# Designs tried in a protein design chat: VH-VL binders against ABC transporter G family member 3 (ABCG3). Part 18

Target 1, 243 residues: ABC transporter G family member 3 (ABCG3), of Arabidopsis thaliana (Mouse-ear cress) (q9zuu9r114to356)
Amino acid sequence: IAWKDLTVTMKGKRKYSDKVVKSSNGYAFPGTMTVIMGPAKSGKSTLLRALAGRLPPSAKMYGEVFVNGSKSHMPYGSYGFVERETQLIGSLTVREFLYYSALLQLPGFLFQKRSVVEDAIQAMSLSDYANKLIGGHCYMKGLRSGERRRVSIARELVMRPHILFIDEPLYHLDSVSALLMMVTLKKLASMGCTLVFTIYQSSTEVFGLFDRICLLSNGNTLFFGETLACLQHFSNAGFPCPI
Short names: E, the ipSAE of ESMFold2; O, the ipSAE of OpenDDE; V2, 0.75 times the mean of E and O plus 0.25 times the DockQ between their complexes.

## First folded at step 15 (VH-VL; framework fv_tiragolumab)

Design q3 (from p2 with heavy chain N52Q; at its last look DockQ between E and O 0.35; V2 from the best seeds 0.00; counts 0 for: pae E 9.0 > 2)
Fold by ESMFold2, look of step 15:
Structure q3 (fold): chain C 243 residues (1-243), chain A 127 residues (1-127), chain B 113 residues (1-113)
Amino acid sequence: as target 1 above (243 residues)
Amino acid sequence: EVQLQQSGPGLVKPSQTLSLTCAISGDSVSSNSAAWNWIRQSPSRGLEWLGQTYYRSDWYNDYAVSVKGRITINPDTSKNQFSLQLNSVTPEDTAVFYCARESYTDFWSDTYSFDYWGQGTLVTVSS
Amino acid sequence: DIVMTQSPDSLAVSLGERATINCKSSQSVLYSSNNKNYLAWYQQKPGQPPNLLIYWASTRESGVPDRFSGSGSGTDFTLTISSLQAEDVAVYYCQQYHSDPFTFGPGTKVEIK
């Protein structure tokens, strides 16, 4: 996937179109992990949604998004998008929840859907939790936030996407859970899935796992390039890395 | 090198149970990257997939609807084998039976289909 | 169930000439998420089990000679033997592994003319 001169405006309730993303350029190679980083209101989630074709009706996109060199909508079922908040069904086990998602998304017989479900469970390191209830808020014991986040991602893996867009995979995770999530995602990328996701902040350990970084601030792209080049760029300028 | 070695009787009387065993070398019956299948071949029906057993966090079986209710496929991890039991056989069940490995080499390039086959066992159902 | 058909039922080809076998599925075996056709080709010689030749419609299994090639997409597929050798006399089967139950074609017998 590549984007060129990508600008996104929002129809604000107070004035003429606010630019949320300003002339952004970048790309993600197959099987790599490309991270869009920045603080709140930097435009990172808007950029992610623009690349995935998931902009809200109040947004307008200018510029071009290319998939494998062509300006076309991605084929149905070829990509996944993981929202920041996902409604899980607490009365189901992890396996059951993923199985019912497979029933909705895949043509074919029951046996194929079961195999895809087990692959998704293993890919997201959910084997120990597969037969546990997802659980609920106040009245049911359930999964912790890290496990729930992995279930949300596994749900999208049921379609076996070529490209997976994830909005804030590390949101509300402690440092240990965040590192485990990133290692899991890096392994997923190495198996051939192209990952593009947003990150608000990262530790130095997590930062080293990224293949490419797109740094945003106030809609502007401050840096785009490989992780090592990012470190060298800011180090050579005498500034600490902003992440 | 993966090798599948079949064993079991070649003659079964109608209404009895057909039992075959497939021994695995060079791989494990509990491998997360494989599923273990039974397939039969007859002149009238050709090649017919019967079912599989595999391990992914737990043991699973998937059976063809044509034989569901009569078929059982069981793994044996201690002997590194898996078995076929087909109940209430009729002469229409006469066939050469094969065990086969279905490979799942990674998540997104997950199967080469049936890459290793047993030698085959002719099972004749007659009184 | 996805019904697999093959044509011709048998063919005779002179040594060193091209043999072409067609396979058709009743439903698409293309999985759009990864753009792969879940179709395989097998060779079965007398008294032997089937041996995998081609998977994903066009990828040769390791150790399979270059003269074997697969092509096609969706519902229509072809196995080509570019220069028939004496050891290629066998029955050839296509098989879909897109949806359970996995199903096989009826076979095409290839003989020397």
Scores: ipSAE 0.011, ipTM 0.561, lowest interface PAE 9.0, mean pLDDT 79
Fold by OpenDDE, look of step 15:
Structure q3 (fold): chain C 243 residues (1-243), chain A 127 residues (1-127), chain B 113 residues (1-113)
Amino acid sequence: as target 1 above (243 residues)
Amino acid sequence: EVQLQQSGPGLVKPSQTLSLTCAISGDSVSSNSAAWNWIRQSPSRGLEWLGQTYYRSDWYNDYAVSVKGRITINPDTSKNQFSLQLNSVTPEDTAVFYCARESYTDFWSDTYSFDYWGQGTLVTVSS
Amino acid sequence: DIVMTQSPDSLAVSLGERATINCKSSQSVLYSSNNKNYLAWYQQKPGQPPNLLIYWASTRESGVPDRFSGSGSGTDFTLTISSLQAEDVAVYYCQQYHSDPFTFGPGTKVEIK
C-alpha cells in the first residue's frame, strides 16, 4: 500500500477548510509493520481511516492511495479494520465468538471455518484463552484488556485479510501487554500480513519492532521512513526522538 | 504418500447397519490439516457427500442432512483409521462408498476439496 | 444447497482434438474477499475413484498434465482438454466447496470419436 499527497478535510467538528491530514506521503511493504504515531488529535486515526477507505461521509479526501501499484478499490473483506473500541459478546468464549464470526462471513464447510478460527486464535496468542468467557462490564470474571484487544483483532483476522488496519492496538495496555501485542503482531506480519496501525506513544522496546514509522503532528508528517532512520533524523536535528 | 484403504462387507440386508472402515497411511486421522470424509456414488443420486470427521483442538463430526440421524463417523487414533456406520439401510442406499481426505493447506490458502480417495466399496442393500 | 449442472452429458472427441466441458452452479461459488472460486474438477475412470484435477477453478493438482485447464468464475466454469489422449477417456465431475454441503455435478462422459 502507498499513499501520495493524501489530504483529508473534515466537516462538523472543524471548519470545512480545516485539514486534518495535510499532504501525507508514505507506503507499507507486504508483510511489514508500519506505525502511524502522533499525539492526540494529530490526525493519525484519520490517516488510517483514509488508507482503509473508511472515512466518514463528512470527510473529504484528496490525493491517491495505491494498492499493489494500482489505485485502490479494495473490496469489502480484502482488508481488515479494527476500531479502537470494539464490542465483544461477553457471554461467549473466545472460540465461540470467533466461530460465530466465521459462520457469518466465511465460505466453505465447517471444517474450513473451524480451521480458520483456530489459526486466528493461535496467531493472536489466544490459545490459552480459547475456552474462556470473554466477559465484559457486567461480568466480574473476564478477559483482561490486552486479551480483549487481541480477540478483536482475531475477529478481523478470521477474514484472512492481506492488509490489517488497527486503530491504537496499545490503547490502555500496560507495558507487558503492549509488548506482547507487538510481538504477536510482528509474528503476524512475518506470516505475510501487512499491518498498518496507530500508536500514541511506545516504549523503546516496542518501537524497535516497527519496520517503518509515520510521525504526525497537527496533520503534518514530520517523518516517514525506517524506524532506525527516525532516531537518526531527530538526533541529527538536535532533538530527542519524539517517541 | 497418502493412501486410503477401505474395508467392509459389500452386502447388507435392509434395516441393518452398513459398516465400512478406511485405513490411513502417510497421514494421521488426528491431523489438524485434514478432514476425513465419506462420499457415495450411485447412478440415481450421483456423487453425494455424506459426512466427515476431523480433529481441530477437539473432535468434530459433520453430516449431510440427507443421512443425518442414521450416520456415524468415528475416528480410531490407535489404528489410524476412521469408520462409517449407516443405520436402517434401504435399497436406496446401494452405492459405491468412498473415503476421501479434505486438505487444509494453511491460513491463507484454505482447502481445495478432496485430494486423496479410497479405492471404493460397492455396498448392495438386498434381502 | 448449491445445485451443480454439466453440459454436455457425453462428448466424443477425436484423438488430439480439444474437449470442452461446461459446469454451472445455481449460486455463485466466488468468494469476493479473496477472489477465489471454490470449484474443483475430478476425473473418474471405470472402477476407480474420482481423481482431483483442478481446484480453485483453475489451479492444476500436482501431477496433472498441462493439457488440462480450468476456467470460469462465479457460476459458469469450463474444463478444457487441449489435446485429447487415449488415457483421458473418463467421466469428469465438477464440485463446489463454497457452501455446505459439498455438491457434485452429474458428470460428463468423454469418449474417443
Scores: ipSAE 0.802, ipTM 0.901, lowest interface PAE 0.6, mean pLDDT 93
ESMFold2 (binder alone), look of step 15: mean pLDDT 91; pTM 0.933

Design q4 (from p2 with light chain Q95L; at its last look DockQ between E and O 0.68; V2 from the best seeds 0.64)
Fold by ESMFold2, look of step 15:
Structure q4 (fold): chain C 243 residues (1-243), chain A 127 residues (1-127), chain B 113 residues (1-113)
Amino acid sequence: as target 1 above (243 residues)
Amino acid sequence: EVQLQQSGPGLVKPSQTLSLTCAISGDSVSSNSAAWNWIRQSPSRGLEWLGNTYYRSDWYNDYAVSVKGRITINPDTSKNQFSLQLNSVTPEDTAVFYCARESYTDFWSDTYSFDYWGQGTLVTVSS
Amino acid sequence: DIVMTQSPDSLAVSLGERATINCKSSQSVLYSSNNKNYLAWYQQKPGQPPNLLIYWASTRESGVPDRFSGSGSGTDFTLTISSLQAEDVAVYYCLQYHSDPFTFGPGTKVEIK
């Protein structure tokens, strides 16, 4: 995936600040993690949605998005998108939820569907939770936030997307859980899934796991490049790394 | 090289249970990469998938709706084989029965076929 | 259930000539997300189990001669034998594996004329 001169505006706004994303450029290599980082209202979620073709009707996109070198929208189902909050079915176990999702949405042999679900459970470090109820029913204790987040990602993963877009995978996670989530995502990327996700803030340990960084502020791309180049860029300018 | 060898009686009386066995060589019935299927072929219905057994973290079965409630497919890990039992048979169940392997390679590869088949067993349901 | 039909029921073709077999499904077997048709073709010679020829509607299985080809999309599919050989005398079946229960066509018998 690459984007060039990507600008997003919101309808019904006549102020100078109606551009939410301003002339952004970047790319993500297959099988890598590319992070869009920035403070609240920097435009990071808007950029993520623009790349995925998921902008609301109130937004307009200008510029180009390329997939595998060709200018196109990705076909429905060829990519996954994980919202910050997703609806899970608390009366089901993790395994049941994922398998029933696969049965409802996928064609093909039943053994393959089962096998893909089991591989997704392993990939998202959910083996110990596979037979546990998801919870969230008003009468049942549920999974913790980190486990629920991994179930949300696994649900999209069973559709075997070429590219997986994740809005804030570390949302509301403690630092240990956040690090483990990122290690899990790095391993997932190395197995062939291209990851593009947003992050509000990261620790030094988490930062070191990213392959490429798109740093946004107020709609502007302050930096795009490899993780090491990001550190070098801000060190050479005499500024501490803003992440 | 994977090979499937079928055994079982060729004649079954109506209302009784049809029972067949498929022995596996060159692979394991408990393999994470394979499912073990039964398929039958009759003049009236043609080729018809009946069901499977497989192991992915636990043992599972999938059965065709047309025979669900009458069919049981069981693995036997000690003998490296799997069986078919079809209850309450009628003359319409007369067919050549095949066992077949379905393979799974990895998360990103699609399954498209039964790659190894047994030799077939004609089972006649008659008084 | 997706109903599969084949035409003709039987086909007699001279050696070296083209044989064409049609298969139609009652519902589309195309999955738009991967743009694949979940349709296969099997060959069954007398006294043998079915043998896979074509999957994904048009992809030839390894070891299958070049004279076999598949085409079509959605609900209408064809198997073509470009130059019929004596060993190609068999019954040919299509299979949809898009939705359970997975269903076979009734078969087309191909013979030398």
Scores: ipSAE 0.618, ipTM 0.830, lowest interface PAE 1.5, mean pLDDT 82
Fold by OpenDDE, look of step 15:
Structure q4 (fold): chain C 243 residues (1-243), chain A 127 residues (1-127), chain B 113 residues (1-113)
Amino acid sequence: as target 1 above (243 residues)
Amino acid sequence: EVQLQQSGPGLVKPSQTLSLTCAISGDSVSSNSAAWNWIRQSPSRGLEWLGNTYYRSDWYNDYAVSVKGRITINPDTSKNQFSLQLNSVTPEDTAVFYCARESYTDFWSDTYSFDYWGQGTLVTVSS
Amino acid sequence: DIVMTQSPDSLAVSLGERATINCKSSQSVLYSSNNKNYLAWYQQKPGQPPNLLIYWASTRESGVPDRFSGSGSGTDFTLTISSLQAEDVAVYYCLQYHSDPFTFGPGTKVEIK
């Protein structure tokens, strides 16, 4: 996936400018992890949605998005998108929940559906939790936030997307859970899935797992390139890398 | 190389139970990359899928509606084989029965139908 | 259930000539998410089980000669033998594995003219 001079306008979103994303350029290679990083209101979620073709009706996009060298016409289901806030069914186990999703969305017989569900469970390191109740606000016992987030990602994996967009996979995760998440996603990428996701902040350990980084601030792209080059870029300018 | 070897009687009386066995070599009945199927073929009904057995963290069976309630497919891990039992047979059940492997390659490729078959067993239902 | 049909019922073709078999499904077997057609072609010779030739509508199974090709999408599919050989005399079946239960076509008998 690649994007060129991507600009997103959204009226009423900002006081001084309707441009939420300003002439952003970048790309993500197959089987790699590209992170869009920036502070709150930097436009990172908007950029992610723009790349995924999921901008709200109030938004207007300029520029171009390319998939496999051609202008993007990704049909629904060819990619996955995980929202920052996702709803799970707390009364179901992880396996039941994913199986339910598979029944509704996948072709083939039960064997194929069960197979992809088990693959998704394994891919997201949920094997130990497969038979556990998801839980929620109405349940005294349930999965932790990190596990719940992995379940949300697993649900999208059931569709076997080649590109997976994730809005803030580390949201409200502790350092250990965050690292586990990124290691899990890194493994997923190594299996051939292209990952593009947004992050507010990351530890040094997590940062080292990214292949490429798009750094946003107030809609502007401050940096795009390899992760290691980011550190050098800011160091050369006499500033610490805003990780 | 995967090989499926069928065995069982070729003649069954009406109302009795048809029983066949399929021995697997080159793969495991408990493989997480395969489902083990029974399919029959007759001039009147053509090729017809009957059901399967497979292991995905647990043992599962899928059966065709046309034979559901009469069919049982069981794996035998000790012998690396799986069996077919069809109860209350009638002359309409006369057919050549095949065991077949349904392959599941990986997460991205999904399954691509039946790639290996047994040699077939003609089962005639007659008094 | 998805109903599969084939045409013609039988086909006589001279050696070295092209043989074309058509298969139709009552419903689309195309999965929009991955743009794959869940359709396979089988060859069955007398006294033998069906042998897989093509899967995903157009992908040849390992060991299958290049003269065999599959095409089509959605509900209409075609198996082509570019140059019929003596060993190609058989009945050919299409199979949909998009939806349960999996269903086969009635078969097309290919003979030498």
Scores: ipSAE 0.648, ipTM 0.848, lowest interface PAE 0.9, mean pLDDT 92
ESMFold2 (binder alone), look of step 15: mean pLDDT 92; pTM 0.940

Design q5 (from p2 with heavy chain Y112P; at its last look DockQ between E and O 0.31; V2 from the best seeds 0.00; counts 0 for: pae E 2.8 > 2)
Fold by OpenDDE, look of step 15:
Order: sequence, then structure tokens, then C-alpha cells
Structure q5 (fold): chain C 243 residues (1-243), chain A 127 residues (1-127), chain B 113 residues (1-113)
Amino acid sequence: as target 1 above (243 residues)
Amino acid sequence: EVQLQQSGPGLVKPSQTLSLTCAISGDSVSSNSAAWNWIRQSPSRGLEWLGNTYYRSDWYNDYAVSVKGRITINPDTSKNQFSLQLNSVTPEDTAVFYCARESYTDFWSDTPSFDYWGQGTLVTVSS
Amino acid sequence: DIVMTQSPDSLAVSLGERATINCKSSQSVLYSSNNKNYLAWYQQKPGQPPNLLIYWASTRESGVPDRFSGSGSGTDFTLTISSLQAEDVAVYYCQQYHSDPFTFGPGTKVEIK
């Protein structure tokens, strides 16, 4: 996936006056992890949605998004999108929930593959939790935030998307859970999935797992490139890395 | 190198159970990157997929509708083999039976093609 | 079930000449999500099991000579032997693995003219 001069404006009361993303350029290679990083309201989620073709009706996008060198829309099932906040069914086990989700989403011929759910469970390192009740606010016993987030991602994986967009996979995760998440995602990438996700902040250890980074601030792209180059870029400029 | 070695009787009486075994070398019956299949071939029906067994955190089986209810494919992890049982056979079940490996490269690019085959076993159903 | 057909039933080709085998599926075996054709080609010699030649419609299996190539998409596929060799005398089968049950074509017998 690649994007050129991508600009997103939000409709105000009368006119599209507010640029949320300003002339962003970047790309993500197959089987790699590209992170969009930035502070709150930097436009990172908007950029992610723009790339995924999931902008709200109130938004207008300028520029171009390329998938495999073409401007074609991604067909159903070719990509997954995980929202920052996802609703799980707390009364179901992880396996039951994923099975239910698969039933709703998969075409008949893929659903006949009974292993699709198990593959998703394994891919997200949820094997130990497969039979556990998801739980939630109304349930005292349930999965932790990290596991819940992985379940949300697993839900999208049943379709075996080649591109996976994730909005803030580390949201409300502790350092250990965050690292586990990134390691899990790195494994997905190594298996051929292209990952593009947003992060507000990361540890140095987590940062090292990214292949490429897009730094956003107030809609502007401050940096795009390899992770290691980011550190050098800011160092050379006499600034500490904003990570 | 992966090798599949078939064994079992070549003659079965009508209404009896056909039983074949496929021994695996160079791979594991419980591999998460493979499925183990049975396919038969006859002049009248050509090549026909019968079913498979595979391990993905649990054991699964897929069976063709044409033989569903009569077919059982079981893995044996201790011997690294899998078997075919076909019940209530008729002369129409006469065929050369093959075991075959279905390969999976990764999560997204499964290649459910059959890359390794057994030598084949002619099974004749006759009184 | 997806029904596979092949043409011709038999083909006689001179040594060194091109052999072309066609395969058709009753339904598309192209998966839109990954843009891959779930089609394979096999070679079977007498007394032997089928041998995988091509998968994903156009990808050669390891060890398969370059003279073998697969093409096509959707419902129409072709196996081409650019220069027929004596050892290529066999029956060739196409197979779809898009939907269960997996189904094979009836086969095309290739002989030397």
C-alpha cells in the first residue's frame, strides 16, 4: 500500500475548512509493520481510516492511495480494520465468539474450513484462552484488556486479510501486554500480513519492532521512513526523538 | 523429504469395511502446515477427493458428501500415520486409493494442493 | 460442487512442439480477497500417482521443468508444455481447491505424434 499527497479535510458548519491530514506521503511493504505515531488529535486515526477507505461521510480525501500499484478499491475480505473500541460478546468464550463472527462474515466455502477459527486463535496467541469466557463490565471474571484486544484482532483474521489496519492496538495496555501484542503482530507480519496501525506512545523495546514509522503532528508528517532512520533524523537535527 | 507409504488389503467383500493406512516420513501427522487426504481414482469416476484429517490445536476432519456417513479418517500420532475406513463398500467403490499431503505455506497463502502422494493401493470390491 | 472439464480428451504432439491443455471450471475459482486462482495441475504416468506441476494456476512446483507453464484466471485455465519431451507422455489433470469438495478434471492424455 502507498499513499501520495494524502489530504483529509473535515466538513465544518458550512465548508471543508479544517485539514486533519496535510499532504501525507508514505507506503507499507507486504509483510511489514508500519506505525503511524503521533500525539492526540495529530490526525493518525484519520490517516489510518483514509488508507483503509473508511473515512466518515463528513470527511473529504484528496490525493491517492495505491494498493499493489493500482488505485483500485480493496475488495471485501482483502483487508481488515480493527477499531480502537470494539464490542465483544462477554457471555461467549473466545472460540464461540470467533465462530459466531466467522459465521456472519465468511462466505460458505471458507466457513466450511473448521480450522479458520483455530488459526485465528493461534495467530493471536489466544490458545490458552480459547475456552475462556470473554467477560466484560458485567462479568467479574473475564479477559484482560490485552487479551480482549487480541480477540478483536482475531475476529478480523478469520477473513485472512492481507492488510490489517489497527487503530491503537496498545490502547490501555500495560507494558507487558503491549510488548506481547507487538510480538504477536510482528509474527503476523512475518507470515505475510501487512500491518498498519496507530500508536500514541511506545517503549523503546516496542519501537524497535516497527519496520517503518510515520510521525504525525497537527496533521503534518514530520517523518516517514525506516525506524532506525527516525532516530538518526532527529539526532542530526539536534532534537531528541519524539518517541 | 516427505514420503507417504500406503498399506492395506487390495480385496474387500461387499458390505465390509475397506481399511487403508498411510505412513508418513519427513513430516508430522500433527503438523499445523499440512492436511492429510485420501483420494481415489477409477475409470468411471476419475479422481475423487474423499476427505482429510489435520491438526490445528485440535483434530479436524473434512469429508466428501459422496462418502459421508461411511468414511472415517483417523490420525495416529504414535506411529505418525493416518488411516482410511470406508464402511459398507460396494463394487462402485472399487478404485485406486491414494493418500496425499495438502500443504499450507502460511496463514494467508495456504496451498491446498497435493504435493506428496502415496504409491496408491488398488482396492477391489468383489464377492 | 464445482465441475471441472478439460479439452481435448487426448492430444498427440510431435517431439519438441507445443502442447496446450485447457481446463474449465463451472464456477470461478478466483478468490477476490487474495486475487489467487485456486487451481492446480497434475501429471500422472501409468502406475504412478499424480504429480503436482502447477499451483495457484501459474506457480510451478519445485523441480518442475520450465517448459511447463500454467495460465488463466476465473474459470478458464491452460497448461502449456512449450517443447514436448518423451518423458512428458502422461495424463494431465486440473484440480480446483477453491471450494469443498475439491474436484478434478477428467484428464487429458498427451501422446507423442
Scores: ipSAE 0.204, ipTM 0.701, lowest interface PAE 2.5, mean pLDDT 90
Fold by ESMFold2, look of step 15:
Structure q5 (fold): chain C 243 residues (1-243), chain A 127 residues (1-127), chain B 113 residues (1-113)
Amino acid sequence: as target 1 above (243 residues)
Amino acid sequence: EVQLQQSGPGLVKPSQTLSLTCAISGDSVSSNSAAWNWIRQSPSRGLEWLGNTYYRSDWYNDYAVSVKGRITINPDTSKNQFSLQLNSVTPEDTAVFYCARESYTDFWSDTPSFDYWGQGTLVTVSS
Amino acid sequence: DIVMTQSPDSLAVSLGERATINCKSSQSVLYSSNNKNYLAWYQQKPGQPPNLLIYWASTRESGVPDRFSGSGSGTDFTLTISSLQAEDVAVYYCQQYHSDPFTFGPGTKVEIK
């Protein structure tokens, strides 16, 4: 996936300084992890949604998005998008939720669908939770937000997408769980899945797993390039590096 | 090398239960990389998948709608085999019955089709 | 249910010549997300069980001679035996494993001459 001169505004806004994303350029190679980093309101979620074709009707996109060199939108079902907030079905167990999702979405033998679900459970460290109800609000006991996050990602993994867009995969995870999550996602990328996700901050160990970084601030792209080049760029400017 | 060896009676009276067994060598009935299937073949219907048993964190069965409610497929881990029971049979159930392995490689691989088959058992349903 | 059809019902081919068997599904067996066709081909000799030849429409199973090849996509598929040998006399079946229930074609009998 690549983008050129990508600008996103609220409907009716035309002033450059008021734009949510301002002339962003970048790309993600197949089978790599590309991270969009920045503080709140930097435009990172908006850029992610623009790349995925998921902008709300109140937003307008200018510029170009290319998939494998073509301006065509991605085929339905060829990509995954994991929202920050995913509506899960609290009356189902984790295993049931993932299996019913696989039944509705995937072709193939039922054994394959079951096996993909079980592998996704293990990959997301959900084995201890697989037979537990997801739960919800009201007075139902349920999974904590971190566990629900892993379920939402596992649900998209079951679809085995070519490109996976994830909005804040590390939100509210402890450092051990965050590292495990990123190692798992890196493995998925190495097997051919292209990952593009947003991150507010990362630890030194997690930072080293990223292939390419897009830094945003106030809609501006401050840096785009390989992880090593990012370290060199900020070292040359006198900023602390995550080493 | 995976081998499937079938056993069971070849004649069953109408309304009785057809019962067959498939013994597995070179693999385990509880392997998380395989599902264990029954398929039948008759001149009028050709090849027809009936159902399976497999283990993925728990034991599961899938059954064809045409025989659901009459069919049971059970593993026996101690003997490394799996069985077919088909209740309330009619002459329309007359067929050669095969057991077959369906393989699974890993998360990113699609399940291949049936790669190993038993020798077949002709079961005739008649008085 | 996805209905599988095959043509011809039977064919006779001279030793060493090309044999071509067609298979058609009532619905697409292509999953565009991974670009794979969920179609298999089996060989069955008299008194024997079917043997898997081809899966994913074109991938040969281990130990299958390279004279067997599969092609096609979506709903139309072909099994080709590029140089028929005496041991290839059998009935050939296509099978879809895209959607439950998994269904087989009616078979094509291949004979010498």
Scores: ipSAE 0.458, ipTM 0.737, lowest interface PAE 2.8, mean pLDDT 81
ESMFold2 (binder alone), look of step 15: mean pLDDT 90; pTM 0.921

